# Designs tried in a protein design chat: VHH binders against Acidic fibroblast growth factor intracellular-binding protein (FIBP). Part 16

Target 1, 363 residues: Acidic fibroblast growth factor intracellular-binding protein (FIBP), of Homo sapiens (Human) (o43427)
Amino acid sequence: TSELDIFVGNTTLIDEDVYRLWLDGYSVTDAVALRVRSGILEQTGATAAVLQSDTMDHYRTFHMLERLLHAPPKLLHQLIFQIPPSRQALLIERYYAFDEAFVREVLGKKLSKGTKKDLDDISTKTGITLKSCRRQFDNFKRVFKVVEEMRGSLVDNIQQHFLLSDRLARDYAAIVFFANNRFETGKKKLQYLSFGDFAFCAELMIQNWTLGAVGEAPTDPDSQMDDMDMDLDKEFLQDLKELKVLVADKDLLDLHKSLVCTALRGKLGVFSEMEANFKNLSRGLVNVAAKLTHNKDVRDLFVDLVEKFVEPCRSDHWPLSDVRFFLNQYSASVHSLDGFRHQALWDRYMGTLRGCLLRLYHD
Below, E stands for the ipSAE of ESMFold2; O stands for the ipSAE of OpenDDE; V2 stands for 0.75 times the mean of E and O plus 0.25 times the DockQ between their complexes.

## First folded at step 8 (VHH)

Design f26 (from e3 with Y108W; framework vhh_7b18_3; at its last look DockQ between E and O 0.01; V2 from the best seeds 0.00; counts 0 for: pae E 18.7 > 2, grease 30.1 > 24.2, placed apart)
Fold by ESMFold2-Fast, scan of step 8:
Structure f26 (fold): chain B 363 residues (1-363), chain A 123 residues (1-123)
Amino acid sequence: as target 1 above (363 residues)
Amino acid sequence: QVQLVETGGGLVQPGGSLRLSCAASGFTFSSYWMGWARQVPGKGLEWVSYISSGGYTEYQDSVKGRFTISRDNAKSTVYLQMNSLKPEDTAVYYCARDSSYEYDLSGWSFDYWGQGTQVTVSS
């Protein structure tokens, strides 16, 4: 949607654009957010507590309220309809019950909790009776809570758009490269990424899945692995063992190989410009596995599974059109398989990987 | 130390007038909402009037049009002008300070009270 155009910004100023989006009540992935916070701390000397405090949450909520107050009718409705219908009705009804002058003063002073003197000052400045100001502020406090919930729901909706929208993949890749220092855009064409870049994104998505936050980019993978609960590793190991059995299934493996070979054969002309780099693929997989967990058995199983999916890639980078073509054909074919359990497991892991890859490539 | 001292009470005939004064000290008077409450013989405390720091006023229904609350921030004093007095207005009148610096949904809450001043409406 057009409102999402502001979420990715200009590649030369991506960190500033991400910061502006964060202030507006929109969020980007945890990894990008943490890197932006770290950069702000380094440049401004602000403390981490300030950026993660209730004060910053208030600022984000008030920025969102300011957007709602000044939003064109089309955008206002789009933002409102991202929360549950019952809350939408409450917000719309109560928002339009306020005097604009009152709302402007409350937002300008950022009053989530007002003093009696604040209300007197607003009454004097706006000419609205104090009795009316008291009534409106009581209603405002209730609306503020609904907008706070709306902000959370909007963040969740934007995360889904990052996974589903090919349009945002290029800009997401630019943000990740700039914020994480893991990718070097200056050495590669904008539409091409190394296997190491793919492996890193796959790592983030799989790690999020094990933490129950599917589709959301986690913070630094190395730091998160140090804090991972042992029970989560056991659940992940069990799922990987079941998936290894699934991948070892002759019919499913033959289907996978057939789909991969068909995609590669159809795109051989484009792949003529790519060189084979099995050493970089192997190195990338080992490095990704090391970051996912300290449990060697889990890492070994993950590496085995990733090799089943990465085997078709015989180069350290992929052209945009071929990646999208491969993923689309693969996705369509998997849904033709019988067996709910096998399809569910396959869709879970392939959906995560597909989402990761789509976030890196622009349509 | 917060102090509220009422003056101006007394005996008056029905239809007469009295002006009550409350001198405040020990706090930033201009920042607080002030009120008057009364204790009528045979009843509990009854709110009479309220005045905000900015001068907005509210009254109990039975005194509207007859009583006027006002304040002088320079003198740290709140007043209650009582006109057209009735025998039912006979009570001990208390000056009170609102306890809350923050506006909340609980409404009025008084934390400091004066000693009270007796108002008697009779022959």
Scores: ipSAE 0.000, ipTM 0.356, lowest interface PAE 12.0, mean pLDDT 53
Fold by ESMFold2, look of step 9:
Structure f26 (fold): chain B 363 residues (1-363), chain A 123 residues (1-123)
Amino acid sequence: as target 1 above (363 residues)
Amino acid sequence: QVQLVETGGGLVQPGGSLRLSCAASGFTFSSYWMGWARQVPGKGLEWVSYISSGGYTEYQDSVKGRFTISRDNAKSTVYLQMNSLKPEDTAVYYCARDSSYEYDLSGWSFDYWGQGTQVTVSS
């Protein structure tokens, strides 16, 4: 049923099940034990010694291929191994695949050799073999190193240089974006969140809170300004301090509350809780913006979102639909505030923040 | 010196239960992964279950849902609770210590074994 068939002659032999065991970091001995437990000896009539020899031969082949897997275009264009294109794509995709449990433990950490020393503890905690943990971490480092100085789309650059599927390239974009900006993800309050939750938020921030534009052509060597998807737009972040007026000016805060409450009366099951807590929720969301003006506070973004918005709403048992109604009207009502002059900034901030908060709001 | 001593084997009827114990000594028990293997007549030696130092467990498919591995670090003891026993579970059961693996790609996963305890499932 696999595209990976065993071939005789000049075609490289690739057993899909053995490849998975090798990628998972099992020794030859452990891989043989797992293959025996699968019932292969009973089904084939092979001895354990034959199975061990076969496993060792496959492992030797995979070790020879590994350097090419580190630079996938080289695998595609080399002529020594006779591997059909569809099998090349499968080998590459599986080599770069990762376990959610692993990525969740390293997300947002700096990709350096110092972090590699902690991989032993992650291996024990997750049950993922140490060798597989090292492969996954090394893949994250390799992708980061290649794209860290590239202009243009982070996803496109990853796809082009590593020949990954769109899905996997988007995941790697999130991983390198988090590592570059060092977002905190490991606090106890964040443990209910999956990698997918953070990756969704990363995609929104890459799209809306970075410059996201290709820089000038290579003929501008003296420019120190880079348009990189990995870097948050520092002018945008510094401008966010201007949003403080929404909570520092009592008349604007009162009017904003009045507009939201008028629009949502009779539409929320939690209306009384929302009305009582409006000012605290608004101060929380605006204070997150104010903290983003400093790089240290960027690291705490997700902690702050959970503490200032998600936990209060969860404590009052808001259904997700009420969270969506509130965030939509909270964001839109600012356009009706005569004294507020930062509409484009607000839209850019809340457009991404609303999406993140809705994704973070579950359990 | 490393010692692993299994107890709790015996004769049971099909559908019955047994609890195997493995008392460990001579090493820092809490730092090592532990496991169970069995010697089935006519089938050779096969792995049954692992438990990591942190409590992660893994099971052979044929025993998943019927067997439970656990450990008590204070007593330096590994357990195998065996429920819904079948005649094909008849074997000598061995407790084993996993070798420490850090940057080492050679050798077997288990480096020390107990003497074994006989489990016989027969009506």
Scores: ipSAE 0.000, ipTM 0.106, lowest interface PAE 18.7, mean pLDDT 82
Fold by OpenDDE, look of step 9:
Structure f26 (fold): chain B 363 residues (1-363), chain A 123 residues (1-123)
Amino acid sequence: as target 1 above (363 residues)
Amino acid sequence: QVQLVETGGGLVQPGGSLRLSCAASGFTFSSYWMGWARQVPGKGLEWVSYISSGGYTEYQDSVKGRFTISRDNAKSTVYLQMNSLKPEDTAVYYCARDSSYEYDLSGWSFDYWGQGTQVTVSS
């Protein structure tokens, strides 16, 4: 408490470079060494002693600020530190920023003490300091715990309570969503995917497949209304089994194939391959939907999409544009099937799936 | 880096012909649908024509029967043959690449286009 009094009434000067070193988890000693290597002494004419003192002072300041950074609105309302608004925003944004390599290692894992124990291995694997890993993990966990109790838009809640940029808030929404649903992202077949790819898919799923997406309060009293954007709509998932008729009914399957082939004939470079593999691709896509009725199978959503659709198309050397065109026609043609009664359900499913598949379809 | 460079524009009399070329680089050309768009000063960008990876072509109604789009994957080039040109065809013409991440069924989107080439049809 007495150390905080020294900064009362004074403008707090924050060196962004030193802040970066602190966030990266370097000790004062290591930070000083890195600054020396950068040529700061030659540039400023400062002595090593002055540099050490300066670095230490910044680290002390950051340590005091860290408590406020855990609840960013407190940073704005506090009167101890005189920090301009732009600098406040910078401190918050940088503190909650994360390394892509790190998030890829923890994405979809439970944000628990058990996962925290694995941070040593992640640190070693990624080259990110353990201290930085811990900070980032704790940030994920903190955001998760706060927003799990809130109703409404996940992104908005994150942005409001943590004062993050829209981009960063969306990223955290994806992280929280993946952690909540425990999507498997660590499989070998998914290693080619970036966090951005998963985040893109998360956004679509949050918008279209969650309880918040339907705008209606669940009638089921057991429905955790409090986690509307974090949880997949269970009724929707259960209803997805109705889509099986598209592949189980031979007449519907054949008619669907005929419609798609008629529409795409002469338009795709890989038309022959598409025609030959249509039934398999359709079965793959529809079966993925049917599996989502079980929580354990939800975990394997991305692996299943890659195995059942992305890899087959890649093996036949489909251009991305052909994949897009196919998915568009595949989805749209179902509306012409007189025997199919679940069009709204289909649109909700395929509207999201199409976007996800296109994003996943890259080298 | 993705690059699209248009050539072949110029001044032509009504009823004349021009052939536009677009040289593409920085991506796998054969994997993308390509197109041409045009913009009249003060107006929005309008699609003129596009061509699929399989050679399927579509045209704006206003240019049907007069314009022909084609592509050479070996040269990473898309062409627009414009015949029977009219004054209303006067515009800056842009070569464009189809957007890969479009999930909207409403139409075509572009993620890259060139600097454009001026086409002027005047007597």
Scores: ipSAE 0.566, ipTM 0.847, lowest interface PAE 0.9, mean pLDDT 91
ESMFold2 (binder alone), look of step 9: mean pLDDT 82; pTM 0.826

Design f32 (from e3 with Y32H; framework vhh_7b18_3)
Fold by ESMFold2-Fast, scan of step 8:
Structure f32 (fold): chain B 363 residues (1-363), chain A 123 residues (1-123)
Amino acid sequence: as target 1 above (363 residues)
Amino acid sequence: QVQLVETGGGLVQPGGSLRLSCAASGFTFSSHWMGWARQVPGKGLEWVSYISSGGYTEYQDSVKGRFTISRDNAKSTVYLQMNSLKPEDTAVYYCARDSSYEYDLSGYSFDYWGQGTQVTVSS
C-alpha cells in the first residue's frame, strides 16, 4: 500500500462495522467516529495524542471527505447536518480543495456508471485514493448536493449563533463571505495565515476591544433618554476600569507595539528586521506572563502554549480548527494562573482574538 | 455561552480516592464528547480521559485501571472517579469539551475548558 493509503484508512467496510457498534448501543455518530479512528490507529500504530499533533494536520480534513464518500446514504445526511458551523466551513474548503475545473468536469458528465479514468484522475489530482465503483461516485454527487445546501444555510446558522455580539457576528460573517467566494474565485484554502497577519489581527483586537468596552451601551439605543437616566451595572463599571488598567500596562503596551511593528513589516516584506520583531514579541509575552504568576512551572506552560500558538503563524498554512484549539487552550492556561483575577475579561479578550483571526479569511 | 465548572478537588493521602465533577452549561451536553486533562507541576498539560456522547471511554496509560470517567446527561455533568491516588497525580484537573462531532478524526481536540480544580496527594 502507498503511504497515503496508510493515513487515509479503509472506510469501504464502515457500513457493516458501524451497524454492529450501533447494535451494541452506540449512537450512529459515535459508531462512525470510533470505527474510523480504530482504522487509522490500526494502520498507523498511532495513539490518540499523536492524532492531535501538527504532523497529522494535513491528513485530518482529507479523511473527512474520504469517509463521507464511503458512508451509507441514510447516514450521510445525518452526519453532515450534525457538523458545527466551524467544521462546515472546513468541509466546504476540503471539498473545494479539488481542482475546481476538474470537479465541475466530473459532475457535468453524463455517467450511468462512474468511470475508472474519472475516479483515478480525481485520485491523482487531489491525492485521494478512490476505488473505482459506482457507489463512491454516487456518494461524491450526494456530498456535493449537501455541501451546496450547507453553503446556503451557513450564513443563517452563524448569524443565529453569534448575533448576541456585533463584533463576533461580523467576524463570522467574514469567514462565511470567504467560504462563499470560493465558488467564484476558484480553489483557496482557509488555512493561510502569516505572522504579519496574526500581529495585525492582534493589534486590531486590542483597539476594537478597548473601543467596544468604552462604547458599549447595554440598553436599547432607540431609548436615548432612558440610557442617560439609567445607572450602569456596578460590575460593568468595574470591568471597564480593569480593562483601562490592562491597556495602560507598560508590558502590554510594549507587546502591542511589537505586534503592530511585526504586522507593518510583514506587509512591507522587510526581512532584515523580522528577527527583531520576533524578539520584541517574545519579550512582551515573557513580561506579561511574569505579571500573571510567580509559579515558574505555570509561567513556563503559559509561555510554551503562547509560543506554540505564535509559531504556526509564520508558516504558509494554519488549519482553522487548530487555531481554535490553541486559542482555547491558551485561554484555559491563562485562566488557571494564580494572581490573575480578571478571568471573565480575559475570556472575552481571547474570544475577540479568535473572531479577528477569522476576519483574515474574508478575502 | 459555554461554561464548565469543576468541583471535588482537595487534599488526600496516597492510596486514597477522590471524585471530580464537572457541571456544563450553555450547549447541548448530550451531543458532545467530554474529557479531562491535568496540569502537573514541571510536566505541563496532559490528557487524562475521554468519554463519547454514547459512553465510549478512553484513558491515558498511566491512569488505566485507577481512574473511571462517566457522565450523566440528565444533569449535564461529567465525572472522574480517581482511585489509588499517587503523589504524581498531584495537579490541577480541567474538564473540557471536545471541539468535534464524533465523525471527525480530530475529535480529541478540546475547544472549551473549565477553571480547573486542585488535587493534592500528600506524601
Scores: ipSAE 0.000, ipTM 0.126, lowest interface PAE 18.5, mean pLDDT 47

Design f36 (from e3 with Y56F; framework vhh_7b18_3; at its last look DockQ between E and O 0.01; V2 from the best seeds 0.00; counts 0 for: pae E 20.6 > 2, grease 27.9 > 24.2, placed apart)
Fold by ESMFold2, look of step 9:
Structure f36 (fold): chain B 363 residues (1-363), chain A 123 residues (1-123)
Amino acid sequence: as target 1 above (363 residues)
Amino acid sequence: QVQLVETGGGLVQPGGSLRLSCAASGFTFSSYWMGWARQVPGKGLEWVSYISSGGFTEYQDSVKGRFTISRDNAKSTVYLQMNSLKPEDTAVYYCARDSSYEYDLSGYSFDYWGQGTQVTVSS
């Protein structure tokens, strides 16, 4: 009944520490207990009853603010709360922030009621409160729903509609991209990877492997063509099977190896290992490309990259610098192959894959 | 108005093949996950397959390896290739659009359905 009365003045009481506790999903009682443990009664001279009342008042305010936080531009234009722009930005950014452990459990899954019903298990596994898990999941769904039918840059659309920092908007773009394409991220072989590793790879794929990557400028508003950064470019993926000639044609494979070995002789600490295994490594990377043409196998991209390239190189103890030298020369030398007719396709594929492999390679 | 129209059903012998098509209109097809469900005589409605906007597919266990879902975003059409058909596959097959914001027991939430197309597998 009286929750609206606290919002009619010129001053809105917002304690950032209490906001954090509310976002983390603590009850008023548990939040008070945590604040008492921190020494706040001794620091302030307040009674426990005053602390309880203050915390409850803040929670009531946050519940009323939450509807505006779901549509951040409405927070900027509302007349009930007197909140400076810098505080508005902080409230929005904190509301949409997420925990590494949580996002890693849902990354690449469909943002559906089925996944939402699993949040109790995720809460237990991660130690994140169920309320916080639900807030984070609902935020992912909300952002996805708003941008799923929008044309243009995914990052720009997220920033415009949710007023998030560039960093957080890029993170949400990665989350939405993974959910849309359902990349597998939860296999044991991938557990060494952070969300940041996947987000880095998502940024490269969004930039280079989506339908938006075909167009570098905004399309004509009257055009029937829709550019969506969420969708992998199907024609590009279909064409990747053409790269198999690099390993199926013995002359091209031998010449590719010769060019790479000539360029790296004397410069690579693992040269003997690279020379002995060149054909297997090249077959691995080219077969990943060929596999992407199947509508079932895009999901396994990261598993395949780890199994076919990262693990073999780790087994032979390649330092990261040697991985970088190899990938740079491996990619570049294809431009010197007479009779190879898919240079642009190769550059598009390996330009992204090289960056991903370097990021996935934790030496 | 969202419209889904299935075609390609018919009568086939066991071991035969059919390709179902679903023409979609009234929404941005390329942005939505699409699926197939079927109503087997004497049983309730069950999901068969779905395909994401990015091309990921899932299948119920009874059709894995025999059925293939695909989509053509340029034609706003989803397909179901059904190979090695069995009498147990006899059903009315429905095309459906996925909505992730409605709960159901399968974890898939279809919000619009076609009229269905009959598939009959008999000697």
Scores: ipSAE 0.000, ipTM 0.120, lowest interface PAE 20.6, mean pLDDT 83
Fold by OpenDDE, look of step 9:
Structure f36 (fold): chain B 363 residues (1-363), chain A 123 residues (1-123)
Amino acid sequence: as target 1 above (363 residues)
Amino acid sequence: QVQLVETGGGLVQPGGSLRLSCAASGFTFSSYWMGWARQVPGKGLEWVSYISSGGFTEYQDSVKGRFTISRDNAKSTVYLQMNSLKPEDTAVYYCARDSSYEYDLSGYSFDYWGQGTQVTVSS
């Protein structure tokens, strides 16, 4: 592709409205029509011809800038376009921004050519233009490819290489993390969840359940995948099976129940329901941990959490405050179990799970 | 829309008593933990007391034994009985709803507040 060296001697004027139309994937013709409908001709006194020309000029500029936007640092260092720093940041931020409806459709899917073929259906379903879908998908893929080769903080790497805001970088970290681990998010039982809910959970998992969280270099020389924040800690996941003793040992289970019930008696509106369902809830939570030892089961993490904990609590009409109180005591009471030796493992697991469950527990 | 309206504030002498009320609307009152916070001019918001859905109560150390929080779910109202008031209790008192969103165990998080009611303890 012949790099056209265009020297722009004047400050590049960027109309934000036209930029939005371009990002949304509208043709020049459609963009002009939308601008006309907005009353711009009446407001400015411009003719349709002038509006057409103006829109075309902006689209040309954006097309030239798009190459630079694929590597945002290049936009900052280039001398062809005179763009103020604030406008540079705006261009980058908006270019990498995404529609929530779109990300929900692709979240957890492989960022491959196969998924790209499905964009027609997603476009139809969401009402987002195909061109916009493709841009957003390509952005996800681009970020994924760049950061998969990097060590360190996923968020920091994204922010450094793509110059995104902290918020947007965190969002992309979540997207990359979900794509890498292939979490299932499209099940009917999960439709009530927003991207924000998943992103919140991703952040906790990245911080606590990945290789980067332990700060120790994998001792296994064969684990060549130095992806510190993208991959779940395999040793941790394998160790989670040790938590089964909490529900398999009848004495431990009964003692745990007793401790939790003693602590929560008179404090929960749904105490009777909690007491009646304690064993089932505990089995659910512990079994989810045990399943994480297999990659195939990791995919079903969120579905399992909803089915084994969220739905049962909802069915008994637990208020969120009671759920919080229960999870706090449920987790803390394990420290009082003399026969249980995996306290650190439990804390690492439940610290993250508690946060995720509370976030997932909404209407 | 969530609304919290505080009443019962006023001027009282040291050693006196006041009863604050907070009328809640716009949400299922019985499902939420409720609390009181206070703010002295120039200082940050200070947590005073909270009450759970099941009636469990907690108090800041400075008010323990003097203040009592209670709730009436039928009236969607939370109360703060303040006895043995001290000049140090002078503040704007706010009724608050607990968001129950706490993942780091750092404390209670409130998502809605009333306009507040002034409590002044002075001789």
Scores: ipSAE 0.094, ipTM 0.628, lowest interface PAE 2.2, mean pLDDT 89
Fold by ESMFold2-Fast, scan of step 8:
Structure f36 (fold): chain B 363 residues (1-363), chain A 123 residues (1-123)
Amino acid sequence: as target 1 above (363 residues)
Amino acid sequence: QVQLVETGGGLVQPGGSLRLSCAASGFTFSSYWMGWARQVPGKGLEWVSYISSGGFTEYQDSVKGRFTISRDNAKSTVYLQMNSLKPEDTAVYYCARDSSYEYDLSGYSFDYWGQGTQVTVSS
């Protein structure tokens, strides 16, 4: 009787965007309303900024407000003034855990006395009690718990639940394949899955970087695949060949092999070994980065991405929407690069990839 | 403690230019994305520009072609060069650090903010 059970009752008819928003932490009703709103905004020419206003983006609004708690009092006073009373409950719950002097400073004229009286004053003014605030947080947590429970089974079924373009379906199949074959290991599935997703993202990045930094085609693309020193599932090796993962530099090929092997051969309880292997790969990748492109900004971003993923198994919270977003952006970017290569477009692509990977391993 | 201090604000005539500076301390500046946001009188906070640790830049549509964000990692400073200023650009400008672990398509992934500097565009 969960919102998930209702939502997935007609899996063959699930709107991909609605499901993605729900995985991002929105309620089913908010996800549906946001999808409808985006359609209206497309028709009226409104900007993406409007999508993050008011009713529909409760989770993102809360995180934004939490980040803004360190902002000057003038900013937060104006921000809270613009928030509907019901949403002030989330802010009140979050800052209640903070120092009372900070609470007074942050809310300005809306606070006048010690913490308990300050909360009573806000409650009186907004019509929200501390118990109401806790109820709203509990509702969000309940939704997230249901999302967490379903994520464990989503990898096995994702391609069957969405109508995908032929291009995107291929990318989903690859992710589902290596996740299911190597990362279906009971209660630690998510840790292995996130590492597998990293290996896949790294593979796509390496492919794209060889296209961007080295325009020369390899003499025999099949010979590089045949020379791979790994004992992998035949279906996965076929997927790699089909996706045209080409590596011209021997060091880059070795890094690719190591990343794929580390992800696929990971086992429950060997994270210390996996992290040591990842650090060795990271150092090698950084050394090769200087050879991959003449653009120093692209090299700097590559180094930054590698350094930020030293702990790929740290988070239990990663939305499937981020993997899909990455694949869609990658496909679009590769198509753009196929026609011509431009520094600005490359920089924008790498910026998008960085954002996607950060969310995959942190959120 | 993370600290961001803005300078360079002031009064300027329409069509004029100003350069804002933000001095950062208390963290490894070179590892973080930095940005600028502004508070227009009587309106909400709006994002202006982003710059990555490697120097990639993004701009709000209304300031593209007029504003330029840059950074000097050796001085732990981020800059905003504002050209062809309009009365609509009158606002308090805030320097901010990206949280580095949250992805936000709106460009508002900031976790620390400066105190702000006033920019007034009038004749």
Scores: ipSAE 0.000, ipTM 0.248, lowest interface PAE 18.3, mean pLDDT 45
ESMFold2 (binder alone), look of step 9: mean pLDDT 82; pTM 0.824

